VHH binders against Flagellar brake protein YcgR (ycgR). Designs and how they scored, part 60

Target 1, 263 residues: Flagellar brake protein YcgR (ycgR), of Thauera aminoaromatica (c4kar8)
Amino acid sequence: MAELSTPSPASPAPLDGGRGDELEKFTLRGARQILQLLQDLITHRGLITAHTGGGHSFMTAVLKVDEERGRVVLDPSPDPQANRRALAAPRLTCVTQLDGIRIQFPLVGLGEGQDKGRPALFAPLPAEMLRLQRREFYRLQVPLAHELSCLLKAEDLARKPVEVSARVIDIGAGGVAVVVPTGAAEFVIGGTLPACRLALPDGEPIELDLEVRNLNRQTQRNGTEQLRVGLRFAALPRAADTRIQRYIFKTERALNAKARGGL

## First folded at step 21 (VHH)

Design QC16 (from MC4 with Q107H)
Fold by OpenDDE, look of step 22:
Structure QC16 (fold): chain B 263 residues (1-263), chain A 119 residues (1-119)
Amino acid sequence: as target 1 above (263 residues)
Amino acid sequence: DVQLVESGGGLVQAGGSLRLSCAASGFTFSSYAMYWGRQAPGKGREWVSGISSGGGSTAYASSVKGRFTISRDNAKNTLYLQMNNLKPEDTALYYCAKQDYEWGYFHYWGQGTQVTVSS
């Protein structure tokens, strides 16, 4: 009886704040955390899209967590074919949202059975659950009137250098979010944009290196698609940091004053 | 439904080379940035490399920079990772991942392909 040494939950390697490691930050691996999240899904009656592969999916819900047996109980599809696909799939990819946070988790080893006399699907508890929480870094929403811009030095499809003037929509101590036209340049998370220029209202543009941290496609009200690029300050000179902080502080103060009816 | 199928893994000696492939389906491949990640035994998943939708921009983890090359063939809906000068520390399950532009993360990934580098 070889004691299957339960692999010690590897302490999440300190997410070196570096390139692309953010996914791990959002991955729950702790048994308690997983159980809690699953329970939350039950409590909120969260609908789950279960992807079976091949372009097929069905709607399900977590009905129960069986901690004793280490399994999750899912609501089967009303479509028998969907259930067959699910059972035949080597892996289900379950996707849902809770409180605006996207949750994704794999289920492996799906089986069918009955729970309290009702048809149900069973799977071992997921080993991990991805909870994509937007880092609420306090970022100042840049007033439209300030017209902050960032000149991005990027590459096009042909890997030719291109400069893209991007509107800054938010700014914080750690970076900026900008909006660019779709197709203006090629971006990838973890990519570095060297020698960019951040234009602040109070003086000359700040030259700095930027790291792409997130990419979001947004459709404007007019139907135009834009790319929101989250950028981290990769190397920020001290003087630049001071200027950015000053701008943020000044702007916040002004906004607050306005909100109080003072302007 | 997004499908990613990794292949090309295997056993290699230190200093050897492998080329991983990821066959993508269920989405417009050419419209999405793609990534490679890996998970070594007992470790968390780590980001390895990324490539923009058109291939014009690439990124690499420091640990693989200069040794690994990410590429893509949009006509074939395939992502590649050329791995040269492999080291024992590169031993891991390698995953292909798709960018999610709604949430700004890559979180669709395949089953992975095992790479084992012997000393």
Scores: ipSAE 0.821, ipTM 0.947, lowest interface PAE 0.5, mean pLDDT 88
Fold by OpenDDE, look of step 21:
Structure QC16 (fold): chain B 263 residues (1-263), chain A 119 residues (1-119)
Amino acid sequence: as target 1 above (263 residues)
Amino acid sequence: DVQLVESGGGLVQAGGSLRLSCAASGFTFSSYAMYWGRQAPGKGREWVSGISSGGGSTAYASSVKGRFTISRDNAKNTLYLQMNNLKPEDTALYYCAKQDYEWGYFHYWGQGTQVTVSS
């Protein structure tokens, strides 16, 4: 009986950052605010996903804030390889949740040592911490079996019009996240992609305008780099909205039924 | 270390023009989308414009669309913002920003250059 190792819950992807101006409202830079938030994390014993880059992450926690030395103490990974990656990384991206609010902050200058005789990781206090409320729109993770795609109309590096078939990885009422090969097209946050085509399983593709809201480079396990593009529906016809909602609802029901052992 | 140095700001009359420059160093400039933002006194930081890594795609805030033009010279590691028909509402500290592809938003900012538009 091969114990089907339950796929480790995919480390929460970095938030599809809105426009930088929107995120600024949610960014803490005050030393006192940062210290308080870190203390809150300690108090709540919140688990933190620390991203080391290259698609690698490990679970940690803030153990202590040393205000005198201006450093944060983290729980090391039980995996020595993860700790080595962390120490080698120019920056850790730490992601957690507190009271339903997503918290994200960078740590740079990571070192290893001992705290009260126990192995620990040390970093200078973060210069900023991002607090984001849950997205207003629920996003369905698209099952790989559905093979949702979005034909993006963009330009390449030579400013030549190109059409890129992008796999849809998540979908919500407000937009989609897609993955494209790095270098397939040029993207910029705030840019508009007109007359794109979203392919749903239930019929003909939906033509719609998309706005780039987020750009994230991701390295796959195989070492291939991909670009995740967060796209907002710029103008969604009512009929299209209905179809998208229906797809989401139907898919969620199916996934839930499967999770309950019904399929 | 990422360094962004803005220049070209100054005092200008309404209807006038300015050209801002941002000298970038400490990273492969041609591999990153770049942005302009601004912060008016007493207001939060506002996105103004963006340009893709190769310059093939551009975006503008509605407030500056048709008046501002973003461009870049990758050989010179320099970002530009041509600002025409300036208005008093454009008065702000203007920042050059580098795309962070890990975070998916603006992460690195320069010290800014002051633009003041008089009535």
Scores: ipSAE 0.816, ipTM 0.939, lowest interface PAE 0.5, mean pLDDT 87
Fold by ESMFold2, fold request of step 23:
Structure QC16 (fold): chain B 263 residues (1-263), chain A 119 residues (1-119)
Amino acid sequence: as target 1 above (263 residues)
Amino acid sequence: DVQLVESGGGLVQAGGSLRLSCAASGFTFSSYAMYWGRQAPGKGREWVSGISSGGGSTAYASSVKGRFTISRDNAKNTLYLQMNNLKPEDTALYYCAKQDYEWGYFHYWGQGTQVTVSS
């Protein structure tokens, strides 16, 4: 069952649960696909962050795939405590990137041993691997100066329509996150908000249907409580997708140029 | 500690109706969106329905739209699922779930209540 409290250490680097079901279409489950991807990681010497839970992680690499025994061989940590945590963990969540492609996979049943006389960690081949191009997982943090907003077509306590103008705080290929005052409207995961309007800095607002995917409370320093609403784009037309991607690309490039002193 | 206790399940013939209840304790019920999910034998849990904290917004899985109605009584700390025109495919263990505003999703906490629809 799920735990109520937040883990004490810092949050893990893996993609959070709010995107897990959205990512199913990018999940590899075929044995040949998994073997090939692992071999690619070995060939390109990909460094892997292995997360053991509770905010702990260590750096490793896939040294080889033992197809005969159906297992992967991992580089042990030079820190013996990290190895102990890994061996005690019910699951390792491995995260890496190869040529801008994010790769994430679980390892279960980790054991220790030797590979040709050298210490090594062993696990069965993962049953699944997530493979994502940057545009499939990236969310741009929207600069305050852009004042991006989304007009939400939501419902009040009496189930009557209410319009809420919400500030967009992040935007990606698959959706946006917005912030609204607590109590401005009634939201529930799975709820559909038809004919909302996303205002980008250029051009007319984009009309789109949105689906509520997550709901978080955020408390500002002055104690004011707001609701962060994660919203998925439904059936986004190519023209709307192009405008959103162009905004993200232009904004990210401008922010990077300012960070380097305008180079 | 959060507790959710489901009840109201049973055996019913196809076309019949049942009303499930979920008694909540250990948190301020009226401040949380609530959900129903179900798990048929040999399958994973699937989301069925949700209702906002004040009851103003509801959502349903396509397989139950028009047949099931989610509701809540914030004075009684109780969530309900009215199930009408039941089908054998609705046979499952039904769970209620509580919104977690730190994680942004919901969690199942209870043991569930069995609904069996005979053909």
Scores: ipSAE 0.751, ipTM 0.937, lowest interface PAE 0.8, mean pLDDT 84
Fold by ESMFold2, fold request of step 23:
Structure QC16 (fold): chain B 263 residues (1-263), chain A 119 residues (1-119)
Amino acid sequence: as target 1 above (263 residues)
Amino acid sequence: DVQLVESGGGLVQAGGSLRLSCAASGFTFSSYAMYWGRQAPGKGREWVSGISSGGGSTAYASSVKGRFTISRDNAKNTLYLQMNNLKPEDTALYYCAKQDYEWGYFHYWGQGTQVTVSS
């Protein structure tokens, strides 16, 4: 059951704090581990969803770590109300991903100020960070060159079937995230999309049932809006699961080989 | 500022029906998926139903499927929940919620409306 102010464990919703025993082995508490992970987020320009409680959140990023003062510097929201909610919150729960691994950390004592003459938000370094390198939470970021796609069997305004070809942006053991043009179909969290087709590089597309878990809006550089749809796999046949895991494994190996200079 | 005002709750006998309403303001209602959730005493808040921004897609929790119907009137900025064949386990404070496309999930903004189902 969902134990937060939200009704279920939707991504990017915060993880349940009441499962501390299970999460302890993923919890970083060493100062150097925390600093290293924060620097990695800065280096990769990771976008962070900051939850302020009561179901409110805003997007931010870690701009820098100030080791001398023992604090992180965050990008303020362009929405002044989001900044006011963040400053009033007793705790921010920050959620992001790095290389498909879910990262979560609390920030307490958020304040506003200036960094190099620009508005910024500040908080003490977190005392802990979760780095959830567990099979069920891992998400591979799909390289653009692969052009993975999923044919969605969705519904239009008249509740009639419509097919939408969607680019897959991440994939894991439990599901995919895809992007579609805003308005391409009607989506709602909890909705089911039967008989969708996931196209992997090897073999025929996989037919599978999908459930909508989250819906995010994104604006492309050209100003057009697209919808990011987080989708959970309904029960996968073993063969489908094997093909997905094989794709993830081979793609990770190829990406790691490029990072090592092909050694 | 987003405002959601739930109404239509009350005391009803088991097997009866109620229609809940949620009046929305402070945002473009027709651009957002909308949801109902509920909270029984001593329990966490649980999702009940959802409807897409245009009304083309709906979803229900298994415990209410076939008994509850979500709908919306975009001209009146109002979300509805028709509840039929009510059972004592449906007793709860019912909330409507608005999709948050930045967070990716939904938020409950109102104070809720109490539904009490007597045996």
Scores: ipSAE 0.742, ipTM 0.925, lowest interface PAE 0.8, mean pLDDT 83

Design QC16 (from MC4 with Q107H)
Fold by ESMFold2, fold request of step 23:
Structure QC16 (fold): chain B 263 residues (1-263), chain A 119 residues (1-119)
Amino acid sequence: as target 1 above (263 residues)
Amino acid sequence: DVQLVESGGGLVQAGGSLRLSCAASGFTFSSYAMYWGRQAPGKGREWVSGISSGGGSTAYASSVKGRFTISRDNAKNTLYLQMNNLKPEDTALYYCAKQDYEWGYFHYWGQGTQVTVSS
């Protein structure tokens, strides 16, 4: 437990907010299911980001499950400040991935102690674990040749409407990611973009409402900045959903066929 | 080091108003989208509102829309939340948060400011 680290704000945020009903279908509450999933995390040595609040987090892992005492045993941080924040937090939100599936679970009542003479963190078994299936969160990387675009109806610095044509870089059942020049419009997580137009190859553009879910920056070698905007589809009509799924299916088949016969 | 310091909380009667402030330091405030969240006793943290780096776009949780107004003063490195027509359900510890453009989400950094709304 000798590795040094500084506290870092650069960690994926937990899923939260008013999406509780939507997430219920991915929530495990059975004791046997929870124990098996924790055991899978141990077996795969999955790294866990443990969020303590205030933008603070630390990396940890589930070392073992003590079924007799109903507790999980976690690896402490090499940063003593991170451990103090974790022990002071009313709730530790753990986020990880197993075989491409996002897993999230709360730990309450965290304590410190020793396990086989080594420092460890302990908590009661979680009452629930969120397991998001890969199919629900799959994002197809859009081939450049398709030149897929989305016309965003956003806002400028003066809160005036501005239209931004954005290249679609990935698309899935629940949304798209697009790229725009930094400063082309004002974006904020939770913001809604009504009546955007998604251009698919087959037919007229789809009119749909989008919600901003994530914002990333990348600076190109020449110093040009771009913004990756992750967007969720709001209430999709069935026809729009069908067209999007058809595009994903056809494109995936074409890419798989190319990979198999590309020798 | 990034530092966010919340203030302006207090005890207020239902129907009243409060204005929260978040003083920011350790980063270029005007380059980051900023957020408010809250945590009621015994509950998880809830996103409340967000504002883009230049202030041109705002977003609100449905439970506060029309009653709360987020704003920022980039010259003073300060984020605000004007809370009107307060309800007992708004009782919580309120936190501000900074956008993280490397991971694409936001983080809470401060200790929060307590808002208590009496009936």
Scores: ipSAE 0.767, ipTM 0.936, lowest interface PAE 0.8, mean pLDDT 83
Fold by OpenDDE, fold request of step 23:
Parts: C-alpha cells; structure tokens; sequence
Structure QC16 (fold): chain B 263 residues (1-263), chain A 119 residues (1-119)
C-alpha cells in the first residue's frame, strides 16, 4: 500500500509588482516542466480540444511523449476531414483542464504517421504551456453579517462616471474581491479605479486606488448573474493597511472561536 | 469556436506608426473585454493593453502608455491597436486575447502578427 505522497502545494510565487508579466507567471517554458505537464495529461487521460482555425476543432488526447525525438503524439480525430484541417493548419491551439486548472498550449508542425501500427498525429513539443493556476492568496471570506462594501468609481458603457456599491466577499493584505451586478460598470484587467472607498466596520471608509486583476462571471443560486471583480490595492496608506490587517485578524479570531464552540 | 486573427504587423522605422487589427469570430465579441499582448524574441509574453466590452474602459502597460491606443468596433467584431512612436523595444509578435470570465483571466487564440521596429 504505497502512500501516494500528495505533492506539497507549490508556494504561490511572490506577487512581483510588475503589471505586465502576469501571464508570464502562468506560462511554462522549461523543458522539464512542459514534459511533466504533458505526462500528467497522459496519466489523467485529459481530453484536449484542438482548435485548427476557421472555427473548427476536434477532440484529442496526448497519447505519448517522445522525448528522444522531441515530439508529442496525439490521438487523431475519427473524422478524416478534421485531421486534414489539422494537418493543413499552421498551428493548433490545444485547450484542456487538469485538476481544475486550465491548460493551453500551441502545437506547430503537425504531421501524420503511425505509432505502434496505429494512426497518430505528431508535433514537436510545445515551446510553452499556459497553466492558469488561481493564486490561492489567503483571503478571508468576509462574513455576510459584516456587510463590507466598496464604493467603486468606474465608468459605464457610455463612459459616464458611475459609482457602484459593491459587496466585499473576500479580503486580504493585497486586495479585495467584490461582486457587482452585471452591467453596472465597465471593467478591464489592468484598469485602475481611483479614489474608491472601502467600508470597514471599525470606522470611516478607507479611500484607496484599486486595480482590476480578474473578472469572473458568476451565477447565483437564484439564477442571477453577477460579476466578481478581483481588485488589488494599488496604493494603500500605512494606516489603512493597519486597519485592514486588524480587521482580518479580529475576524479570523472570532471565526475560529465560533468554530471551537466558544461563542 | 473562438477565432482571433491578428493583422497589420510589418517592418517600420523607429518613430513610425502601425495599426494592428484583430478579427474576432465564434463568440459574442461585444460581450467580452479584449486585450493585446506581445512576445519579444527570447522573452515571455507581456500584457500591452486592455479594453472593456463596451470600450468604456481602457488600460495600458507603462511601457506603451501615451504611445499606443486600443480601440474596438463591435459592429465589425474587430479589435485595434494604434501604435505610434514605435521603438526597437516594441519589436515583438503581437497577440490578441479574449477575456475568460470563467477563469478570470484572458487567453490568446491567434497566431499573432509580427511587428519589427528598426533603429
């Protein structure tokens, strides 16, 4: 009974403040990393959607990694036309998911052949693989009873300034996640929301600048769609940071006490 | 299926201008924020610019701010990047990216268009 040592969750890479390189953080370029990820796809029998362009795609899987020849072996489509399109395409865009993480990688130089007497598609190993791992930044889930809110200063579709009161759903040292009604304002990753106001229970709202880091559409239990906006604190005064940290600590302590039956 | 096709790249002298286009298909273009990224030789992909679904909000990397302008025509399902005062360091393969609201980030789908800025 070999104890499957659960691989230790890789420590989240430090939030290096460079605005432009976030995608790079999710891009694997190391040969060993790429090989490992491809092997993981094989092991888990991950289905891959291969996009051939022109609105066409087919389902495939990585069958084998040939390290000696530096190539990946794919399962061909049962549709001969799809295979022809794939071979004619200058590039395949492969999309899959492993353990809830989206994986995307390009393949170029696709060829057809046989692997162990079976038809197969061959391509050189991808030069890069995108692995979108959600930064599990420790964020405190805000109790609903606290009713934390953030007044967002944004623009609508007509570029008219709007103020949106957004519920804060989680908070950490680096930022907040908020929910807003769909269509309440326009958001874009990398966008700055200046002079927003974060309301904490312990006093006056904190004025701060926020940067949009992620955008998620969520459907509530009642069927209503909302937008979850991940926001980074772009400029946080020390006093504000202290207040936020105090709130987090106090709330965590209270939650832990409750969980232990102390409240 | 999602398709993004970049065009408008080429060779230009330093200080010159280019306008990139990205033709989008296979999804409701007007419902998605769109982005430009680039990859210089031997470097990773870099975020360049973003525009909200309606075009009301834009964002730029510090390296291109004041020189590049992102825009969109939702009626034509086309994203644009006007690049002015180009520099040799802007030499890269430029990619169009679509917002993924399920994952919270954006994805590149196209082959890119090569921009080469000569000194």
Amino acid sequence: as target 1 above (263 residues)
Amino acid sequence: DVQLVESGGGLVQAGGSLRLSCAASGFTFSSYAMYWGRQAPGKGREWVSGISSGGGSTAYASSVKGRFTISRDNAKNTLYLQMNNLKPEDTALYYCAKQDYEWGYFHYWGQGTQVTVSS
Scores: ipSAE 0.867, ipTM 0.964, lowest interface PAE 0.5, mean pLDDT 88
Fold by ESMFold2, look of step 21:
Structure QC16 (fold): chain B 263 residues (1-263), chain A 119 residues (1-119)
Amino acid sequence: as target 1 above (263 residues)
Amino acid sequence: DVQLVESGGGLVQAGGSLRLSCAASGFTFSSYAMYWGRQAPGKGREWVSGISSGGGSTAYASSVKGRFTISRDNAKNTLYLQMNNLKPEDTALYYCAKQDYEWGYFHYWGQGTQVTVSS
């Protein structure tokens, strides 16, 4: 069947540490596939965490799919404030699991109403759904005290080289996530950042080629916006991989010992 | 409402050129990275190119690098793809896409514009 106009990310990953190609394989864009997955969530009574932004979320479920009108019907929160936030949000990010498989999908155009005389939330069917059939990739949350950084060799508005020192917030075998102030440089998914330098505590910085996989805007506590940049290691020599794995292992061990009373 | 309207496709001989346009409305165009993708019949959709919100950074799939140029005019809310030295393998329906900073990736919103390259 020919697909209607649908969004199709070619390379992005909302999950750090994966290839864009792998995430694309798990993204459903066909109307029939989306309807079937939503029906599966209904059948299994899947509990969904709906994120409204600003650190707020509420629990919901898909009650039914109205195929004729192209709508999904959600269970409203018993908290009226949560419902108001959901209705005011430009986008509702829904996250759940089905038989251990992570499911994620956006809903836009949320409205309120009644379904069989009961309060309900309505939205158009999502244009895409992520059905991730793999285990979560481990990412170490970098302790603030380590001040782990990555010097990014990026471009400014004039397409001129600019160096940005970015704080590393997590690190894993396949990449890092960093934060930069909004506007520090120009980033685009699929962009490559050659000869960046990852500073680990135990030696000279590692020179790495990085590829942008994900771009999120985040608001800091003081209202200042920052950009979270998900980065994949383009090619990682064995020595660099060993140093990264050693850092992760040592840091995990130290954190676990502190949590258990200093073992 | 977010709207993206692609245009500029057509039938072209191999080695020829086309310029695609994407007219954007319903959002602050200059605040978003933008992308081109394409889909040949019976194949999966392929990311083609991307450009940052200010136009300072661009990226290309290896299959088109050196032949295609992405650009944007933020004053006209328009995204462009200059396609040179076209090959039959470039035959596809071409879509533009908008960055989604909450989801962290991008979405295609338009119906696309057909590019057909004869050999």
Scores: ipSAE 0.726, ipTM 0.923, lowest interface PAE 0.9, mean pLDDT 82
Fold by OpenDDE, fold request of step 23:
Structure QC16 (fold): chain B 263 residues (1-263), chain A 119 residues (1-119)
Amino acid sequence: as target 1 above (263 residues)
Amino acid sequence: DVQLVESGGGLVQAGGSLRLSCAASGFTFSSYAMYWGRQAPGKGREWVSGISSGGGSTAYASSVKGRFTISRDNAKNTLYLQMNNLKPEDTALYYCAKQDYEWGYFHYWGQGTQVTVSS
């Protein structure tokens, strides 16, 4: 009987092809930090996806942190089968988001019981929590009226070179986020897009190399799916950096002035 | 349910080669970028390689570039990593990961396959 190795619950991989130590920067191990983050999840009523392995998951929430007993209280699933899977799992991988930041933490030693007369799941406090901050740098949301675009040089499904004009939705010192139609080109995290052209409102387009750092599928209000591509500036000339910074500064000032009723 | 099952690991001498496989099920494999990561003893998990959904675009960590080749067979729902000229520093548990288009990153779902490179 081949022991069907129960797939380990999903763990986010650090994207930084750099030093494995970057994940450590995002890992909370301090008891106070962990307690605070759990309390924040309670306060914000954050929904948590708890993965039990084997591709199964259920929605839960942190109901309470019991500091005295060193345990966390979770909302059980309305599905009894999901609860059984959770209790049988050697480890839960909990995934959630707070303020746009992905949070992931493991729970081990899950048990069932009662909290104030209500069914609840209990686990020891996590030893660590991962808080993934996506953005190292502030990114300006590009006003729609500016119509910034980036010409991406990529490949299609047939491995043919294609040029895709992508709308820039945000820009910062470290990169841009763009949106493209689904299927317009193929992207992979860590991939390089050479000799792209960023069009700013002032002057000639900036030629630059871009690295794919994030890929999000988004559904528009009209039901159309698009791909948001987070891109890092892989090689940015100094002159280009200056132009980008100038644009950001000018735009921020204008937005702030408008917000203050000046425009 | 998403399942990723890694295989092909083992003990190999420095300079040797291995081919890892990842069998995927529970999702439309051809619609997702796929990745390899690894975790060496006492170290954090490291990104190794990525391949786009159609296989047209690939990426590699600098540490493995020129030695490793990622590929996929969408008809077989299988991801591959050809590892050549292996070094002791390549010793790690290797994981297959699926793109998460909701969060923008990728998730490891499998137990991994152990690669040990002896000096």
Scores: ipSAE 0.851, ipTM 0.957, lowest interface PAE 0.5, mean pLDDT 88

